# Ledger of designs, part 3: VHH binders against Pleckstrin homology domain-containing family S member 1 (PLEKHS1)

Target 1, 116 residues: Pleckstrin homology domain-containing family S member 1 (PLEKHS1), of Homo sapiens (Human) (q5sxh7r14to129)
Amino acid sequence: EVCKQDYFIKSPPSQLFSSVTSWKKRFFILSKAGEKSFSLSYYKDHHHRGSIEIDQNSSVEVGISSQEKMQSVQKMFKCHPDEVMSIRTTNREYFLIGHDREKIKDWVSFMSSFRQ

## First folded at step 23 (VHH)

Design r1 (from m1 with E100F S105K)
Fold by ESMFold2, fold request of step 25:
Parts: C-alpha cells; sequence; structure tokens
Structure r1 (fold): chain B 116 residues (1-116), chain A 119 residues (1-119)
C-alpha cells in the first residue's frame, strides 16, 4: 500500500504563496489508490492534515514550470529547481521542496512510471 | 461553545468607509487564522481578506489597496477596514476562522453583517 515516505516543505494554498511562514514541513506517505492513481497523504506530528490525489488528469514534474514562481521559491528557500517537485491536480498546484535533487527525481520518476 | 459575531455593517455612500469587527469566543483566538468573505443573493460566497496567526495578510484583487484586515488578540477581534467603497461592495460580510489552512477550509463562520453602498 505504502510506496514511499519522506519529509518535504509543502506550499500553502495559492492565496498565501508569498508567505514564507505558510510553507510547512510535512511528512508524506505515498500509497497506491487504484490501478493508475496514488494518494499522497501528509502529516504534522502524526496527525493527518490532508491528501493529494494523483490520477491520470494530474501532472508531476521536477521544478516549477512558471518562471516567476520558480524564481520566487528559489529566493525564499535558496534552492535549485531540481530540488522542487510540482504536483498539479484538477483544483490546485502543490510544490514540494526536498533540498535533495536525487530524491526529487526519484519520487517524480516513480509516480510518473506507475500511472501508465 | 464557539461564537463569531460580526458588527459594524450598515448603509454608506459610495466613496465612504466602514470598519467591520468580528469578536470571537469559545476557542483560543491567537491560534486561529481569520478571514472575511462576502455574499450577494444568488451568488457564491467570495473571499475578501485573510490574516494568518503569524500575522501575514492577503487580499482578493478586487479589494486590494482599499481594504485592510487586522487583528487584536487581546480583544479576540478581527477587523476589516473598508475604504473607497463602491456599489459593487454591497454584500453580507462574514468572518471565518481556521486553525489549519493547508487546504483553505474554515471551521467556524459568523452569521454575517449586511453592508449597503449607495451611489
Amino acid sequence: as target 1 above (116 residues)
Amino acid sequence: QWQLVESGGGLVQAGGSLRLSCTASGFTFSKYAMGWYRQTAGNEREWVAFITYEGYTTYADSVKGRFTISRDNAKNTVYLQMNSLKPEDTAVYYCAATDFYDEWKFDYWGQGTPVTVSS
């Protein structure tokens, strides 16, 4: 059921994008949710705080496609684009910062290959 | 039990100002983020302003530069200062509270205070 788990800094809702204190470190658990989908649940101090549902209509990429947003995240967190993953769902885009380029690439590759 | 009570609404001429207040009880106010919403008949509630418990403020584009949200934790009160009011600002204004805003969801809602802006 559980495929991967680790800590990331998670973006807040878009209304709070520029609020550095609204970006929160969360523990993420990636689980299979069906043949072509994942559920990515996140936690603070073992308390469930929310979930990101990743299906065929979602996209997962290394970095942030918006140049303006990527530059902002780089300024806020002093990170390389390869240390960030973007998850776009029907309703929202999430940015997860890992500060480890290989970890980010591994997670993105895993989620992309499983959903075929 | 919890309560959110809005006040300060009323009738005002275009270009005028109003200050809305929302007083909270029954929860630890300083641990909650606060927001203002507004609604006209037949339309969905529209977000207006939000203030985190860390003090960061953010506004809808339609009110930026004219409205200011603030809070006084000693009085358990959040405010909305509305300046340069326009007829399009006519609505029922609601305050809302949440202790967790990762998903942009609110736990508590007030009953609303009506604001009418006349030309």
Scores: ipSAE 0.431, ipTM 0.766, lowest interface PAE 2.2, mean pLDDT 90
Fold by OpenDDE, fold request of step 25:
Structure r1 (fold): chain B 116 residues (1-116), chain A 119 residues (1-119)
Amino acid sequence: as target 1 above (116 residues)
Amino acid sequence: QWQLVESGGGLVQAGGSLRLSCTASGFTFSKYAMGWYRQTAGNEREWVAFITYEGYTTYADSVKGRFTISRDNAKNTVYLQMNSLKPEDTAVYYCAATDFYDEWKFDYWGQGTPVTVSS
């Protein structure tokens, strides 16, 4: 079941965090995978590029917990902290940059409501 | 109209060095990370190294400390300096352009240049 969809700028692996060009705009589709889990797939020009599996062990929040990383993201993209959401999975942490604070809040709240 | 053209392959003795080049055309160079892959007959193609437009690099564990990837944006060329070559480095080396490598989607590929390392 498709729950939400929107465009976000997706962060690269941690080693390329400071590479601005490694942050890529993707189209995201959030689908419910289980009672308390989601699959967040992302696309480039309608081509599937990958998926983020979100379960009860994942962390989803508005902003970036690391102040240093948040400051870096703000410098790179001139965004508000509340326009970013963090998704921490077992193996990787993702940062998704939007352009609307309320939309980010809605995404985080939606995903959190089903995981709790 | 895009094109990736590799060069620099050949025969070299173990412990020797080679420098591969790949010239790109037909796409916006700055939008893509450039990389090198290699493949032996009967095996899957494996990634070797990538470099972002800004110059950030990453390497396969098997080549770290021996290979260096670099790029000349003015020439739209990516290089692979291969030092301390081993027989197991023998393969056809392919140049690739990708939006981003961690998604394992590749937009453009060269035809490859063969590298043979003799014992």
Scores: ipSAE 0.112, ipTM 0.526, lowest interface PAE 2.1, mean pLDDT 91
Fold by ESMFold2, last read:
Structure r1 (fold): chain B 116 residues (1-116), chain A 119 residues (1-119)
Amino acid sequence: as target 1 above (116 residues)
Amino acid sequence: QWQLVESGGGLVQAGGSLRLSCTASGFTFSKYAMGWYRQTAGNEREWVAFITYEGYTTYADSVKGRFTISRDNAKNTVYLQMNSLKPEDTAVYYCAATDFYDEWKFDYWGQGTPVTVSS
């Protein structure tokens, strides 16, 4: 079951964080995966390329907690902290840039809803 | 089918230099990002250097300032220039390729070229 879908600029693997050209616009589809989990799939050129599992072992926040990283992203993309979400999983940290503060707030709230 | 062939390894004195080459075939080289890894006996492969198909380079902290990755798309070849070599650089060096680096996963791997740095 598809819950939300939209485009975001997605962070690269950490080894390439400072490479602006390595941040890529991807299409994301958020789907319910179970009682307390979501699957956030992403696509390049209409092909499924990966997914981010969002469950009790992950966290989703507005902005980026690291001030150093947030400042770097603001410089690279000329964005406000509330136009970015961070997703921390057991395997990796992802940053998604949306350029719409209300959209970011709505997505973060929705993905965090099972923690009530 | 695809092929990655490393060359240029060998025995070198500490403080010396080597240049590794990796020649690719069987895929569109200019659409692939390229990396170098190394492995010592009994250990997992360790990432060394990476070059995107856009030309951005990045290095492991242990080799920054000493190693340089480069590519020549006309020759389907990626290079690793290794300067100021240390005994701890002794390993088998592997070339790797991916056309999608959003995930840190590589599609193709070479057979490896051994490098020994003597004290």
Scores: ipSAE 0.493, ipTM 0.795, lowest interface PAE 1.9, mean pLDDT 91
Fold by ESMFold2, last read:
Order: C-alpha cells, then sequence, then structure tokens
Structure r1 (fold): chain B 116 residues (1-116), chain A 119 residues (1-119)
C-alpha cells in the first residue's frame, strides 16, 4: 500500500525551529491508511522514528504560509518556497524540504487528492 | 543499565540562585540531547530547558533570561543554573535524555531533585 517514498529535510519540533542543525534528513514512506487518509512514516538509518497522520483534519500545502518562517527557511537552506511543503496536523506543523519543485507539487497534489 | 541522577536541589529564598546537576551513566552522553522538566503537586511535568547534542539551547518562556542550561560531555553532566528564583519555580526538577528529538519524546528520566523557593 506504499504510494510514494523519498528523502526530505524535516523540521524539528517548534522549540527548535531556529536551530539549523535540528533539521534532519529523513526517509519518508507515504501509505494509504483508509479511504480518506494517509500515513506518512519517517525513518533514520532504516529505523522507524515516527508517523504523520494525514486526514480530513490536516492540511498540506506548497510553501510555508508564514512569511517570517518561509524567509527563515529560505535563509537556512537557500531554497525556493516551491521546494518546501507544509503539513499541519491538530497538534503540530511539519515542514519538508525537497529541493525539487516538481516533486513537492506532485506530493502535495497526491496527498490532497482525498479532498474531492 | 542507564542512570540519570539529579542533585543540587534545596531550599532557597526568592531572588536567590541554585545550580542543578544531572550526571549520566550507561549510555554515550555526547550523543544525547538533554532536558530539564519540573513538576508541582499536579499531574503533568512542565518543560523548562533543552540542550541538543550539537549545543543549541532553548527555554520555556517562564524561565528565559533567568535559567541557563549547559553541558559538560567530559563529565557526563548537564547543568541548570537558576537565577532570580521565584516562589513559582518551586517544584521537583527532573533531568531527561533522548538521542532522537524529532517528536519531542524522552527515553530516559531521572528521579528528580526538589527545589523550594521561599517568599
Amino acid sequence: as target 1 above (116 residues)
Amino acid sequence: QWQLVESGGGLVQAGGSLRLSCTASGFTFSKYAMGWYRQTAGNEREWVAFITYEGYTTYADSVKGRFTISRDNAKNTVYLQMNSLKPEDTAVYYCAATDFYDEWKFDYWGQGTPVTVSS
């Protein structure tokens, strides 16, 4: 049931947002979890480290809506806004940096497809 | 067997200072991020300060400018320097450790050291 997989640089918990060394490269596997949901699991060195549940209560967007946070990420990583996606869940916002605008758009579109 | 042992707690007057220590054993200290939490008679522990294994520090708003977290990897020890103490800082202080902080979860916890700040 694996739909997509790839590497992204993942944001740390909000307490560490400004710490560039706290942003980590992780391997992500996107899987269908139900009719209108996905599970986005991430790994370090082949060890499962966590998952992000994406459902009707979540949002997935290209870029970062906060201008201040987007500018910070651009400064830290020298990236274009279209090379970043935001995933907002009930308790946390995740930022994933892919360095490929087409990949980011493809992933956001795919994960948003259950919102028909 | 891993261990985290806090020390340095006690009774202090408001406006005073204390330095807490937490000494680790049974794991590679330099590969772990360290945190301090505190707990009053309630049920939930409150985060106070965190230091990554790269040395980045971050603090709860309630203690910014008054508390300083630091580490000495040669001594397997993390410190919390607490200045300008207030009665609201009265709590049991816990040391915590994790080698993976993506989800803000801690693997190891100490047994705590009590701190009482008198008015």
Scores: ipSAE 0.450, ipTM 0.768, lowest interface PAE 2.1, mean pLDDT 90

Design r4 (from m1 with Y53W)
Fold by OpenDDE, fold request of step 25:
Structure r4 (fold): chain B 116 residues (1-116), chain A 119 residues (1-119)
Amino acid sequence: as target 1 above (116 residues)
Amino acid sequence: QWQLVESGGGLVQAGGSLRLSCTASGFTFSKYAMGWYRQTAGNEREWVAFITWEGYTTYADSVKGRFTISRDNAKNTVYLQMNSLKPEDTAVYYCAATDEYDEWSFDYWGQGTPVTVSS
């Protein structure tokens, strides 16, 4: 079941965090995977490039908890902290940059509410 | 059209060295991260090494200290210097290109070059 879809700038692996060119705009599709889980798939030109599995053990929040990282992202992309959401899984932490604070809040709220 | 062409494979004795090359065409090489993978018949593809457009490198644990990945953007070529080769390094080696640093998401793949390490 497809729940939401939108474009976000996706963060690279942690070792490339400060490389602005390593952040890529992708098309994201959020689908319900289980009762309390989602699959967040991302695409490049309609080609599936990967998926983020989000369950009750994952954390989803608006902004970036680390002030240092948040400031870095703001400098790189000239974005508001509330235009970013963080998704922390067991294997990796993702930062997704949007262009609308309300949409980010909506995405985070949606994923959080169904995982409770 | 885009193309990746590997070369440099062959037969080498254990403990020996080999240098693979992969030449790219049909896309802006300098904007892509390049990777080397290897595969044996009946087995899954194994990640070997990556190099980003900035020149940052990363390696699989099995090849760390023995293999070195490098690139020459002027020649649109990525290299894999393989030293202290072992029989278990025997495989078909593939180069791959991606505009994103993720080991299994690639835009382009080469046809592969075989490497055989004899005991």
Scores: ipSAE 0.220, ipTM 0.607, lowest interface PAE 2.1, mean pLDDT 92
Fold by OpenDDE, fold request of step 25:
Structure r4 (fold): chain B 116 residues (1-116), chain A 119 residues (1-119)
Amino acid sequence: as target 1 above (116 residues)
Amino acid sequence: QWQLVESGGGLVQAGGSLRLSCTASGFTFSKYAMGWYRQTAGNEREWVAFITWEGYTTYADSVKGRFTISRDNAKNTVYLQMNSLKPEDTAVYYCAATDEYDEWSFDYWGQGTPVTVSS
């Protein structure tokens, strides 16, 4: 079941965090995978590029918990902290940058509601 | 109409050196991270090295200190300098391109160039 979809700027692997050009705008589709889990797939020009598996062990929040990283992202992209969401999985942490605080809040709230 | 063409493979003795080249066309080379993989018959393709658009390099542990990846954007070419070659380096080497540096995300692949290291 497709729940939400939108464009976000996706963070690269951690070693390339400070590389602005390594952050890529992708089209995201959030689908319910299980009772308390989601699959967040992202696409480039309709081509599937990857997926983020979100379950009860994942952390989803508005902004970035690390103040240093948040400041870096703000400097790189001139965005508001509330325009960013963090998705921490077992294997990797993703930062997704949007352009609407309310949409980010809605995404985070939606994903959190089904994981509790 | 994109293309990746590898060259430079061949037969060398253990301890020898080879330099592989991969020439790209049909896409904006400078906007892509380039990488090398290798594969032997019956086995999975193995990551060897990557270089990003900014020149950031990473290597598999098995080749660190022996292999060097580099790029020349003016020539749309990525290189793999292979020194101190070992028989276990024998494989078909493939060039890959991606505009998103991630372990399993690639846009283009070459046809491969064979490397044989004799003991």
Scores: ipSAE 0.146, ipTM 0.553, lowest interface PAE 2.6, mean pLDDT 91
Fold by ESMFold2, fold request of step 25:
Parts: sequence; C-alpha cells; structure tokens
Structure r4 (fold): chain B 116 residues (1-116), chain A 119 residues (1-119)
Amino acid sequence: as target 1 above (116 residues)
Amino acid sequence: QWQLVESGGGLVQAGGSLRLSCTASGFTFSKYAMGWYRQTAGNEREWVAFITWEGYTTYADSVKGRFTISRDNAKNTVYLQMNSLKPEDTAVYYCAATDEYDEWSFDYWGQGTPVTVSS
C-alpha cells in the first residue's frame, strides 16, 4: 500500500559520495511491506531504478550523524541539516535531500512511527 | 549486440606496469559508467576501479595510488593503467559497464584478460 510519494535528491553508492554529479533527483514511492516495514522504491521518468527496504534493522533520521558527511552535503547542496534525511540499512546508507524541512520531518516521523 | 573486449594483459615483473584496454560496441558508450574487476581462482570477483559517465573516478583501497582508470569516449574505450605491480595483483581482469549505478551493479561484462605479476 502506497503511503507517500515525492521527489528527493538521492546520494550515490558510498564509493561516489564526493561526486556531486552522481547525486540524482529521483521520484520515491513509500509503500507498506509488512507490519513494521516499508519499501521505498525510486524512479527516473517512471523507470524503476531501485528500492530501499526499511525494517527493524534500519534507521531513519533527520540530518546526517557524521559531522564530516553533513558538512560535505551542506557545501555541495547549500542546504540545512533539517533538509536532509538519512536512511541506514544493512547494505547501505542513503541520504535524501528534500530542500523542505517540513517535508523531511514529516517523512522521517512517518517512517519512524512503527518503532517501539 | 553489445560487446566488451579487453586487451593488454600478460606477464610482467613486480614493480612493472601494464595498461589494460576495454573497447565497447553495440551501446552508447558515453552514457555508460565503466568498471574494472579482477578474479583469482576459487574467489569471487573483486572490484578494482570505476569511472562514471561524467568522468569521476574511484578505486578500491588496495590499488589507490598505483592504478588509474580513464576513458576515451571518441574511441569507446576504458583504460586501466596499472603501475607498481605486485604479485598479489595477479588475476583475470574484467571490464564491466552499466547505464545505472544507483544499485552498484553492472549489466555488461567482458571475457577477461589475464595478468600475471612475477616476483
């Protein structure tokens, strides 16, 4: 079941973190995947490009906990920490830039509401 | 149909250099990111180097400072310059291509070119 959808600028794989041109605007669709899990799929021009599985082993937060990485993202995109969310999974860490503090807060709180 | 053809492998003494080439056909090379992997017998392929279609390069820690990946879009060719070679660099080297690296995966693979570094 689709819960939310919107555009974000998505971080590349960690090997390319410092490559500004490797950060891509994607359309995201957040769907329920189970009782306490989500699937966050992303698209370019309606073409599916990948998915982020959000479950009990994942974390979602506003901003980026690494000071070094947060400073880099702020310089690259001239954004405030409140305009970024971090999603850490077992396999990868994703940074999504929304350029809208209220949107970021809303998405993080929604995805976090299933945690006890 | 697509094709990736590696060349430039061979036998070289430790401390020496080799330049590998991978020539692409059957797809729009400038829209693809390119990588090099290597594999020894009985092991999984190991990532070595990657170059985006924008020209940004990144390397595995084991080869940083010794290997350089580059591309020539006019010749549909990606290169791996390997300097200061060590016996542990001995492997079959594979060229790979992807038009999407969000998932860090590759769609096209070459047949490989063997590299042997003797002591």
Scores: ipSAE 0.284, ipTM 0.672, lowest interface PAE 3.3, mean pLDDT 90
Fold by ESMFold2, fold request of step 25:
Structure r4 (fold): chain B 116 residues (1-116), chain A 119 residues (1-119)
Amino acid sequence: as target 1 above (116 residues)
Amino acid sequence: QWQLVESGGGLVQAGGSLRLSCTASGFTFSKYAMGWYRQTAGNEREWVAFITWEGYTTYADSVKGRFTISRDNAKNTVYLQMNSLKPEDTAVYYCAATDEYDEWSFDYWGQGTPVTVSS
């Protein structure tokens, strides 16, 4: 069940965090995977590039907790912290940049709602 | 038919240097990011170094400061300069290529070149 979809600029693997050109615009589709989980898939030109599992072992928040990383992202993209979301999974941390703080807040709230 | 051919491996004393080369054919080299991996017998391949198509380089912590990855798009070749070699660097070294690294995944792999570092 598709819940949300939109474009975000996605962080690269951590090895390439500081490489501005390695951050890529992707189309994201958020789908319900279970009662307390989501699957967040991302695409380039209709080609599936990867998926992020959002469950009880994950965290989703507005901004980036690391002040150093948040400052770097702000410099790279001229964005405000509330235009970025962080998704931590067991395996990786993802940063998604939108240019709409209400959209970021809405996505974070939605993906976090199963905790209450 | 695409190819990745590694060369430059061999036996070297600890503290010594080697330069590995990987020559590509059958795809547009300048559109690919290139990496080096290494593998010891019975273990999974370990990432060593990576260079994007824009020229950004990054290294595993274990080789940082000792190894340098570079590329020459005119010669379709990626290099790994390996200095201050240690016995722990003994492995078969593979080059790899990808036109997309969202999942840290590689499309093409070479057959490997062995490097032995003696104490």
Scores: ipSAE 0.245, ipTM 0.642, lowest interface PAE 3.6, mean pLDDT 89
Fold by ESMFold2, fold request of step 25:
Structure r4 (fold): chain B 116 residues (1-116), chain A 119 residues (1-119)
Amino acid sequence: as target 1 above (116 residues)
Amino acid sequence: QWQLVESGGGLVQAGGSLRLSCTASGFTFSKYAMGWYRQTAGNEREWVAFITWEGYTTYADSVKGRFTISRDNAKNTVYLQMNSLKPEDTAVYYCAATDEYDEWSFDYWGQGTPVTVSS
């Protein structure tokens, strides 16, 4: 059922965007939840902390579309736009920072495949 | 059993100040992030301010520059200093606590303290 797993630095809720200490390293497990959906669960030290639903009402992209937010993340984490993915759900946007630009591209492509 | 007890609400003239307190018991206060919400009759609760267990603060746009959230872990207390009050700030103010903010949700809520700002 597990499709992918890796560590990312996860954004906090938007109210805490500028709080560097509120961005947390989490272990993510991507699993099939249905024919056109995934569940992206995240963990701290093997303890489940939350889940992100990836379905037809969500979007996944490389980088951050807001230039202001992308610049802030680059400064906070010394990263390039290709090392970040954005996941927008119905009521929240998540930013995940990886260590490998090719892994970011691979994850975004995989999670976006059910939209076709 | 946990408790959150707000105090310091009351009647104040526009332009005035009030200081709200929320004292916690029954959980390890220093491991909790704290927030203030407010509610007028017939409306959903509106977020006002939040302070993480690391001490980072964030505010709703409507109160930035006028309100200050702070905490004193030795007294198990979170504060909301409200300056330059406006009639629009009239509401019941609630204290809230969470030990996890990966999701924007709160485990514990106080009973509320009413604040009335008169013209």
Scores: ipSAE 0.296, ipTM 0.686, lowest interface PAE 3.1, mean pLDDT 90
Fold by OpenDDE, fold request of step 25:
Structure r4 (fold): chain B 116 residues (1-116), chain A 119 residues (1-119)
Amino acid sequence: as target 1 above (116 residues)
Amino acid sequence: QWQLVESGGGLVQAGGSLRLSCTASGFTFSKYAMGWYRQTAGNEREWVAFITWEGYTTYADSVKGRFTISRDNAKNTVYLQMNSLKPEDTAVYYCAATDEYDEWSFDYWGQGTPVTVSS
């Protein structure tokens, strides 16, 4: 069941955080996986590049909790903190940069509501 | 058609050095980040080193300070200079290319070159 879809700039693995070119704009599709879980898949030209599994052990929030990282992202991409959302899974933390604060808020709210 | 061809593998003594090469063809090399992985039979591939488009490098802790990854875009080649080799470094080494590094998601893989480090 597809719930939402949009484009975001996706952060690379943590060791490449400071590599601007390692951040890639991808098309994201949010699908419900279980009663309180989602699968967030991202695509390049309709090619599946990966998926983020969001469950009860995940954290989704607007912005980036680390001030240092947030400042770095702002410097790299000239974005507002509220245009970014963080998805923290057991294995990895993702940062997704949008261009609309309200859309980011909506995405975060949506994913959070079904996990409560 | 795209191709990644590794070379430079072989047998070396512990403490020795090797330089691996990976030559790319069939795609725009300069638009791809390049990485080296290694694998032993029965085990998953292990990330070794990565170099981005602009030359940003990162290394696995197990090889940091001993291995150096570099690239020559004019030659469509990525290198792995391996110094102070250990028996634990014995593996088949694979070259990988991606326009989006995400741990195990790569667009192209080489056939691999074997490296054996004897004690």
Scores: ipSAE 0.159, ipTM 0.556, lowest interface PAE 2.6, mean pLDDT 91

